# VH-VL binders against q8ixk2r445to577, part 373

Target 1, 133 residues: q8ixk2r445to577
Amino acid sequence: FFGMLQNKGLTDYCFDYNPPDENQIVGHQVILYLCHGMGQNQFFEYTSQKEIRYNTHQPEGCIAVEAGMDTLIMHLCEETAPENQKFILQEDGSLFHEQSKKCVQAARKESSDSFVPLLRDCTNSDHQKWFFK
Key: E = the ipSAE of ESMFold2; O = the ipSAE of OpenDDE; V2 = 0.75 times the mean of E and O plus 0.25 times the DockQ between their complexes.

## First folded at step 20 (VH-VL)

Design rr21 (framework fv_cosibelimab; at its last look DockQ between E and O 0.79; V2 from the best seeds 0.75)
Fold by ESMFold2, look of step 20:
Structure rr21 (fold): chain C 133 residues (1-133), chain A 121 residues (1-121), chain B 112 residues (1-112)
Amino acid sequence: as target 1 above (133 residues)
Amino acid sequence: EVQLVQSGAEVKKPGSSVKVSCKASGGTFSRWAISWVRQAPGQGLEWMGVIIPYFGTANYAQKFQGRVTITADESTSTAYMELSSLRSEDTAVYYCAKSRYYGRSGVFDYWGQGTLVTVSS
Amino acid sequence: NFMLTQPHSVSESPGKTVTISCTRSSGSIAYHYVQWYQQRPGSAPTTVIYEDNQRPSGVPDRFSGSIDSSSNSASLTISGLKTEDEADYYCQSYDHSKKGWVFGGGTKLTVL
């Protein structure tokens, strides 16, 4: 799968990546923003290794969650996906993070009007359902 | 260092077309979002449209839809804006600009020097 | 879609402080970043504030940006005014309905 990774519950919102420097992609948080359809900072690929890849940069970025954290952070992809970069996109649309055993949920960023994907206990909420377009 | 260098001033007659170039350097042109923004004499800034060569995507402001075409030549790292069916109100300085990201953080952090297009008979 | 409304002109004396407003006509100003550009006659615009309140390298601390959600507006504040600050100032934000950008109408700042 590839393209815009969209949320079912928070309609018309996509994974979006805006590091302060477009040439230093590691270590910043993935956000959610209105889907613009132009590619670039909203273009992602879901791979056979269960990675969510940021394809706009070389070397490519892969979304990770560090142990004990709930935020989705950009790291460099590796030839063999590390466990913290593995997400299962299930048939029901849930996006399950294998290492933490939690699901990705669209959430309002604390003390702001912004939205972010965060790990939460898995539920059947539409805010935990995702699809590519 | 990112630089955008535009073609020189042009004088055009009503009903003709103009094609302005914007040569880019200092990065990976194919990944850039290059917008065109115009400014009529004594007036404000007006966004016209954008191209992102790598993704093959372009978008135009509704006001210019049907009259503007934005293209890119990756081999020369050059973007082009062509405006057809020119009228006197199209007299303006035309800028190319690179935005940082499309959408939310779309600051235009690099601008060309501008190209004056004068439409008169 | 929406409009960004700025005062047509403002003036103030050297050393004083001026605030230029930018009011969004629909949708929340707080959901989409606001940028501010300075433009001198005969020159391309340059960024003085991005992402609501961030300064590019080389822009002095006397330039600041803020958002007021209750009035649905952004503000550019310039303190310690210098004659070199005479310019046109534009705010800018993203218009999702058009998948493009909107500039405010511009404000002519006169330092007299």
Scores: ipSAE 0.584, ipTM 0.853, lowest interface PAE 1.6, mean pLDDT 91
Fold by OpenDDE, look of step 20:
Structure rr21 (fold): chain C 133 residues (1-133), chain A 121 residues (1-121), chain B 112 residues (1-112)
Amino acid sequence: as target 1 above (133 residues)
Amino acid sequence: EVQLVQSGAEVKKPGSSVKVSCKASGGTFSRWAISWVRQAPGQGLEWMGVIIPYFGTANYAQKFQGRVTITADESTSTAYMELSSLRSEDTAVYYCAKSRYYGRSGVFDYWGQGTLVTVSS
Amino acid sequence: NFMLTQPHSVSESPGKTVTISCTRSSGSIAYHYVQWYQQRPGSAPTTVIYEDNQRPSGVPDRFSGSIDSSSNSASLTISGLKTEDEADYYCQSYDHSKKGWVFGGGTKLTVL
């Protein structure tokens, strides 16, 4: 699966990644923003290694969850996907992070009109449902 | 350092077409979005459209839909803007502008020097 | 779909501080980044502020940006005004409905 990774509950919002340095794509947080369908900063791929890869430029970035964190941070993809980069996109649309055993949820950033994907206990909320478009 | 160098001034007749080029250097062209912005004499900046060369995706301002075509050649790091059915009102300086990303983080951090297009009978 | 409204002109003496406003007609100014561009006469625009309050390298710290959610506006502030600051200034922000960017009408800054 590839393209925009869109949230069901938070209508018309997609994974979005905009690192401040265009030549240094790792170490920053993935956010949610209005889906635009232009590719680039909203282009992601779910791989057979259960990675969520950002864009297709080399070196490729993969979404990771760092220890003790609930945010999605971009790391470099590895030849063998590390445990903190493994996600299961389930048939029901839930995006499950294997290591933390939590689900990715669209959430409002505190004191902001911005949105971010956060790890939360898995529920049946549409805000935890995702699909590629 | 990133640089955008545009083609030279154009003088065109009404009804004709003009194609302006914007050659980029000093960075990774394929990672960018390239927008075109024009400015009529004594007027403000007007966004015309954008292309993401790597993906080949483009969007245009509604005002120019069907009349403007933005393309890009990654092999030469060059973006193009073609405007057809030219009118006197199209007389303006046309700028290309580079942004890191499309959408929210859409700062035009580098600009071309501008290309004057004069449309007159 | 939104518009960005700027004052047509502002003026101030050297050494003083000026503020140029940019009011968003709809949507949250706090959620959609605002950029500011400077255009001196006969020159191409240059970026002076991006993402509300960030300065590009080479832009002096006399230039600053801010957001006011209560008025749904952004502001460009220039302190210690210099003659070289005389220019047109444009705000800009992304418009999702238009799948592109919108510029304000521009503000002519005259240094008296």
Scores: ipSAE 0.889, ipTM 0.950, lowest interface PAE 0.6, mean pLDDT 96
ESMFold2 (binder alone), look of step 20: mean pLDDT 92; pTM 0.947

Design rr22 (framework fv_cosibelimab; at its last look DockQ between E and O 0.70; V2 from the best seeds 0.00; counts 0 for: pae O 6.3 > 2)
Fold by ESMFold2, look of step 20:
Structure rr22 (fold): chain C 133 residues (1-133), chain A 121 residues (1-121), chain B 112 residues (1-112)
Amino acid sequence: as target 1 above (133 residues)
Amino acid sequence: EVQLVQSGAEVKKPGSSVKVSCKASGGTFSRWAISWVRQAPGQGLEWMGVIIPYFGTANYAQKFQGRVTITADESTSTAYMELSSLRSEDTAVYYCAKTRYYGRSGVFDYWGQGTLVTVSS
Amino acid sequence: NFMLTQPHSVSESPGKTVTISCTRSSGSIAYHYVQWYQQRPGSAPTTVIYEDNQRPSGVPDRFSGSIDSSSNSASLTISGLKTEDEADYYCQSYDHSTKGWVFGGGTKLTVL
């Protein structure tokens, strides 16, 4: 899959990546923002290795979760996907992070009007349902 | 270092068209969002539209729909803005500018030097 | 489709502080970042504040930006005014309905 990764519950919001320095993509948090459809910072690829790749940049970035954390951050992709970079997009739309056994949920960032994807215990909430467009 | 260098000043008659160029250097032009912004004498800045060459996507301000065409040539790293059916109120300085990110963090962090277009009979 | 309203002009003496407002007519100003540009006579605009309150490298820290959600406004504050600060200033924000950008009408700052 390749395109915008949208949330079902938080309608018209997509995975979005705006690192402070567009030439230094590693180590910053993925956010959610209104889907614009123009490409660039909202286009991701879901690969056969279960990666969510930011492939409009070279070298490519892969979304990861560091041990003990619930935030999604950008790492460099590896030849073989590390376990912390593997996400299973299930038929029901849930986005399961296998290493943590948690699901990606759209959430309001503490003390702000911003939204972010975070790992949470899996539920049937539409805020845990995702699809490519 | 990102640079945007525009074509020279133009004098045009009403009813004609003008095509302004914006040559980019110092980065990955195809992935940039290049906007066009104009400024009539003594007036403020007015956004006209944007192109992202890599994705083949362009978008125009409603005021200019149907009169403006924004294009890009990736082989020369050059964006173009063409404004048709020129009128005297189209007399302005036309800027190209690089937008950092589309949408939320869309700062215009690099600007061309501007191109004066004068529409006079 | 919203407007960003700025005062037409402001003036203040060297060494003093000035604040330029930018009021959004509809939708929340806090949801979409605000940028501020300075334009000196005969020159292209340059960024002085981006993402509400961030300064690009080389911009003096006497320039600051803020958001006031209760008035739905952004502000550019310039302390310790210098004569070289005399310029036009524009705010700017994203308009999702058009997927484009809106500039404020501009403010002429005079330093007397």
Scores: ipSAE 0.502, ipTM 0.836, lowest interface PAE 2.2, mean pLDDT 90
Fold by OpenDDE, look of step 20:
Structure rr22 (fold): chain C 133 residues (1-133), chain A 121 residues (1-121), chain B 112 residues (1-112)
Amino acid sequence: as target 1 above (133 residues)
Amino acid sequence: EVQLVQSGAEVKKPGSSVKVSCKASGGTFSRWAISWVRQAPGQGLEWMGVIIPYFGTANYAQKFQGRVTITADESTSTAYMELSSLRSEDTAVYYCAKTRYYGRSGVFDYWGQGTLVTVSS
Amino acid sequence: NFMLTQPHSVSESPGKTVTISCTRSSGSIAYHYVQWYQQRPGSAPTTVIYEDNQRPSGVPDRFSGSIDSSSNSASLTISGLKTEDEADYYCQSYDHSTKGWVFGGGTKLTVL
């Protein structure tokens, strides 16, 4: 699967990655923003290695969850996907992070009107449902 | 260093078409978005459309829908803007611009030198 | 959609500080980045501010950007005004509804 990764509950919001430097794409947080359909910062791929990859150009970035964190951070993809980069996009639309045993949920950023994907206990909330568009 | 070099000035008759090129260098063209912006004499900047070469997708300003076609050739790192059914009002300097398209940002961080297109009978 | 409104012209003496406003007609200025471009006579535009207040490399720190949510406007401030700053300045922002960009009408800055 590839394209915009859109949230069901938070309508019209998609995974969005905005690195401050186009040539240094790792180390920052993945956010949610209005889907624009142009690709680039909103183009992601779910791979057979259970990665969520950003940017098809090398070096490729893969979404990771760092220890003790509930945010999604961009790391470099590895030849073998590390455990903290493995997600299961389930048939019901839930995005499950294997290592943390949490689900990715669209959430409002504290003290902000912006939104971010956060790891939360898995529920049946539409805010935990995702689909590629 | 990123550079955008555009094709030379054009003189066109009303009803004809013009195709302006924008050759990019200094980076990975496929990762870029290229916007086209025009400026009529003594007027302001007007966005026309944008393309992401890697995806081959383009969006256009409503004003130019059906009359403008933006394309890109990744092999030559060149973007093109073709405007058809030219009118005198289309007389303007046309610019290509590298478009940083992240999040809520949409900065045109590098610009071509501009191409004057004159439409006259 | 929305419009960005700028003053037609501003003027100031060298060494002084000038501010150019850019007012957004609809949608919150806080949710949409504003860029500023400088265009000297006979030249192509160049980026002087992006993402509200970020300065590209090579742009002097005399140039700064800010936003004011209360007035739903962005501002370009040029301190220590120099003759070379005489130019047209355009604000710009992305329009999610049209998937395009909107420019302000431009402001002519005259250095007296």
Scores: ipSAE 0.018, ipTM 0.658, lowest interface PAE 6.3, mean pLDDT 92
ESMFold2 (binder alone), look of step 20: mean pLDDT 90; pTM 0.923

Design rr23 (framework fv_cosibelimab; at its last look DockQ between E and O 0.76; V2 from the best seeds 0.00; counts 0 for: pae E 2.1 > 2)
Fold by ESMFold2, look of step 20:
Structure rr23 (fold): chain C 133 residues (1-133), chain A 120 residues (1-120), chain B 112 residues (1-112)
Amino acid sequence: as target 1 above (133 residues)
Amino acid sequence: EVQLVQSGAEVKKPGSSVKVSCKASGGTFSRWAISWVRQAPGQGLEWMGVIIPYFGTANYAQKFQGRVTITADESTSTAYMELSSLRSEDTAVYYCAKSRYYGRSAFDYWGQGTLVTVSS
Amino acid sequence: NFMLTQPHSVSESPGKTVTISCTRSSGSIAYHYVQWYQQRPGSAPTTVIYEDNQRPSGVPDRFSGSIDSSSNSASLTISGLKTEDEADYYCQSYDHSTKGWVFGGGTKLTVL
């Protein structure tokens, strides 16, 4: 799957990656932003290795969650996907992080009008449902 | 460092078309958002449209829809803007500009501008 | 879609402070970043403020940007005004309804 990774509950919001320096993509948090449909910073690919790849940069980025953290951070992709970069996009739309056993949820960034994807205990909330378009 | 170099000035007759080039260097052209912005003499900046070469996605301001075509050639790292059915009101300096990320980002690099004069 | 309205011109003496406003006609100014560009005669625009209040490298700290949600406007403030600041200034913001960009009408700053 590839394209815009959209949230069902937070309508018209997509995974978005906007590091401060476009040449230094590692280590910054993935956010949610209004879907624009143009590709680029909202274009992601879900791979057979269960990666969510950022395909607008060479070398490619892969979304990871570091142990004990709940934020989605960009790492460089590796030949074999590390466990912290593996996500299962379930048939019901839930996006399950294998290593942590938690689901990706659209959440408001504390004390702001910004939204981010965060790991949370899995529920049936529409804010934990995702699809590619 | 990123550079955007545009083709030279042109003089055109009403009813004809013009195609302005914008050659990029110093970065990853194919994944940029390349916009075209024009400025009539003594007037403000007007966004015309955008292309992201790698994705082949383009979007045009409604005012220019049907008259403007924005294209890109990845092999030469060059974007093009073609404006058809020219009229005197199209006399302007035409700029290409890149943004880092679609939606949020400023236009962080601009070409030098191309003067297109439409006169009879 | 929306419009960004700027004063047509402003003028001030060297050493003084000017503020250039940019008022959004519909929708909240706070939902999308506002950029500011400086354009000197015969030259392409250059960014002086991005993401509401950030300065690119090389832009003096006497340039600052702010957002006022109550008046639905952005402001560019230039303190310690210098002759070299004489230019046209444009604000810009993203329009999600068209997925394109909108520029303000521009403000000519004259430094007397």
Scores: ipSAE 0.527, ipTM 0.844, lowest interface PAE 2.1, mean pLDDT 91
Fold by OpenDDE, look of step 20:
Structure rr23 (fold): chain C 133 residues (1-133), chain A 120 residues (1-120), chain B 112 residues (1-112)
Amino acid sequence: as target 1 above (133 residues)
Amino acid sequence: EVQLVQSGAEVKKPGSSVKVSCKASGGTFSRWAISWVRQAPGQGLEWMGVIIPYFGTANYAQKFQGRVTITADESTSTAYMELSSLRSEDTAVYYCAKSRYYGRSAFDYWGQGTLVTVSS
Amino acid sequence: NFMLTQPHSVSESPGKTVTISCTRSSGSIAYHYVQWYQQRPGSAPTTVIYEDNQRPSGVPDRFSGSIDSSSNSASLTISGLKTEDEADYYCQSYDHSTKGWVFGGGTKLTVL
């Protein structure tokens, strides 16, 4: 699966990655933003290694969850996907992070009008359902 | 430092086409979005369209749909804007503008502008 | 579709503070970043504010941006006004329906 990773509950919002330095793509938080379908900062791929890859220039970035965190941070992809980069996009649309045993949920950023994907206890909320478009 | 250098002024007849170039330097062209914005004499800024060179994706303002074509050559870091069926109302300064992330980022660098004059 | 409405002109004396408004006709201003551009006569626009209230390097802190959700408007505020601030100012915002950008009509700032 590839393209925009769009949330079901938070209509018209997609995974979006926009590091402040275009030449340093790792270490920043993945956010949600209005889907534009133009690729670029909203183009992601779910791989056979259960990675969510940010499709950009080499080296490629993969979404990771750092220890103790509930945010999605961009790391470098590795030949063998590390445990903290493994996600399961389930048939019901839930995006499950294997290591934390949490689900990715579209959430409002605290004290902001922005939105971010956060790890939360798995529910049947549409805000935890995702699809590629 | 990022620079956008546009082609020179054009004088065109009504009904003809014009193709303006925008050559980028000082960064990674393929990572950007390149928009075209025009400004008629004494008027405001008007967004025409955009291309994301790496993906080859483009989008145009409704007003220019079917008449404008925006392309990019990654090998030369150059974006192009072609406007056909020119009218006197198309007389304007045309700017290319760079943004980092589409839908979000500002136009952080601009070309110097290209005057296109359409007259019979 | 939406429009961004700016006052046609504003004027103020040096050293004073001026505010330029940018009102969004539809959609929430809070969910769509607003950019501000300065354009001096005979020159290309330059960014003075991005993402509502962020200032590019090189832009003095006299320039600030804000959002007012209640009026669905953005504002560019220039304090300590200088003669060099005399220019046209344009607000800009993304249209997620058309996947394009919209500019305000521009505001001519005259420093008296």
Scores: ipSAE 0.854, ipTM 0.942, lowest interface PAE 0.6, mean pLDDT 96
ESMFold2 (binder alone), look of step 20: mean pLDDT 91; pTM 0.936

Design rr24 (framework fv_cosibelimab; at its last look DockQ between E and O 0.84; V2 from the best seeds 0.80)
Fold by ESMFold2, look of step 20:
Structure rr24 (fold): chain C 133 residues (1-133), chain A 121 residues (1-121), chain B 112 residues (1-112)
Amino acid sequence: as target 1 above (133 residues)
Amino acid sequence: EVQLVQSGAEVKKPGSSVKVSCKASGGTFSRWAISWVRQAPGQGLEWMGVIIPYFGTANYAQKFQGRVTITADESTSTAYMELSSLRSEDTAVYYCAKSRYYGRSGIFDYWGQGTLVTVSS
Amino acid sequence: NFMLTQPHSVSESPGKTVTISCTRSSGSIAYHYVQWYQQRPGSAPTTVIYEDNQRPSGVPDRFSGSIDSSSNSASLTISGLKTEDEADYYCQSYDHSTKGWVFGGGTKLTVL
């Protein structure tokens, strides 16, 4: 799967990546923003290794969650996907993070009007449902 | 370093078309969002449209829809803007600019030097 | 489908402070970053503020940007005015309804 990774519950919002330096992609948080359909900073690929890849940059980025954290952070992809970079996109649209045993949910960023994907206990909420378009 | 170099000034007759080039260097051209912005004499900046070469996506301001075509040649790292059915009010300086990201954080952080297009009889 | 409204001109003496406003006609200015560009006569624009209040490398800290959600406006503030600051200034923001970009009408700054 590839393209815009959209949220079902938070309508018209997509995974979006805007590191301060477009040529230094490691260590910044993935956000959610209104889907624009132009590719680039909203283009992601779900791989056979269960990675969510940001391949608008070379070398490619892979979304990870660091131990004890709930935020999705960009790391560099590795030949063998590390456990913290593995997500299962299930048939019902849930996006399960294997290492933490939690699901990705669209959430409002504290003290702001912006949105981010965060790990939360898995539920049937449409805010935990994702699809590529 | 990132640099955008545009083609030279042009004088055109009404009803004709113009194609301005914008050659990029110093980065990964194919993944950039390259916009075109024009400025008529004594007037402000006006966004015309954008292309992202790698994704083959383009979008145009409604005012120019149907008259503007923005293309890119990845092998030469060059973007093009073609404006057809020229009128005297199309006399302007045409800039290409690289935006960092599409959407929320779309800083136009690098600009070409501008290309004067004069439309006169 | 929104407009960014700026004053047509502002003027102030060297050493003093000027503020240029940029009011968004619809949709919240706080949800979409505002950029500010400086354009000297005969030159291409250059960025002086991006992402509401960030300065590119080489832009002095006497340039600052801010957002006022209650008035739905952005402001560019230039303190310690110098003659070299005399230029046109444009704000810019994203329009999701058209998925394109909007510039303000521009403000001519005169330093007397």
Scores: ipSAE 0.699, ipTM 0.886, lowest interface PAE 1.3, mean pLDDT 92
Fold by OpenDDE, look of step 20:
Structure rr24 (fold): chain C 133 residues (1-133), chain A 121 residues (1-121), chain B 112 residues (1-112)
Amino acid sequence: as target 1 above (133 residues)
Amino acid sequence: EVQLVQSGAEVKKPGSSVKVSCKASGGTFSRWAISWVRQAPGQGLEWMGVIIPYFGTANYAQKFQGRVTITADESTSTAYMELSSLRSEDTAVYYCAKSRYYGRSGIFDYWGQGTLVTVSS
Amino acid sequence: NFMLTQPHSVSESPGKTVTISCTRSSGSIAYHYVQWYQQRPGSAPTTVIYEDNQRPSGVPDRFSGSIDSSSNSASLTISGLKTEDEADYYCQSYDHSTKGWVFGGGTKLTVL
């Protein structure tokens, strides 16, 4: 699966990644923003290694969850996907992070009008449902 | 350092077409979005359209839909803007502008030097 | 879609502080970053503020940006005004409906 990774509950919002340095794509947080469908900063791929890869430029970035964190941070993809980069996009649309045993949920950033994907206990909320478009 | 160098001034007749080029250097062209913005004499900036060369995706301001075509050649790091059915009102300086990302973070952080297009009978 | 409205002109003496407003007609100013561009006569625009309040390298700290959600506007503030600051200033923001960008009408800043 590839393209925009869109949230069901938070209508018209997609995974979005905009690192401050366009030449240094790792180490920053993945956010949610209004879907534009133009590719680039909203283009992601779910791979057979259970990675969520950002864009297609080399070196490729993969979404990771760092220890003790509930945010999604961009890391470099590895030849063998590390445990903290493994997600299961389930049939019901839930995006499950294997290592933390939590689900990715669209959430409002505190004291902001911005939105971010966060790891939360898995529920049946549409805010935890995702699909590629 | 990133640079955008545009083609030279054009003088065109009404009804004709013009194609302006914007050659990029000093960075990774394929990571960018390239917008075209024009400015009529004594007027403000007007966004015309954008292309993401790597994906080949383009979008245009509704005002120019059907009359403007924006393309890009990654092999030469060059973006193009073609405007057809030219009118006197199209007389303006046309700028290409580089953005890091599409969407709200679409800062136009580098601009071409501008290309004057004069449309007159 | 939306419009960004700026004052046509502002003027101030050297050393003083000037503020240029940019009001969004619809949609929340807080949801979309505002950029500011400076254009000196006969030159291409250059970025002076991005993402509401970020300053590019090389832009002096005399330039600052802010947003006011209550008035749905952004502001460019120039302190310690210098003659070289005389230029046209444009605000810009993303339009989700058109998936493009909108510029304000521009403000001519005259340094007296």
Scores: ipSAE 0.880, ipTM 0.948, lowest interface PAE 0.6, mean pLDDT 96
ESMFold2 (binder alone), look of step 20: mean pLDDT 91; pTM 0.933

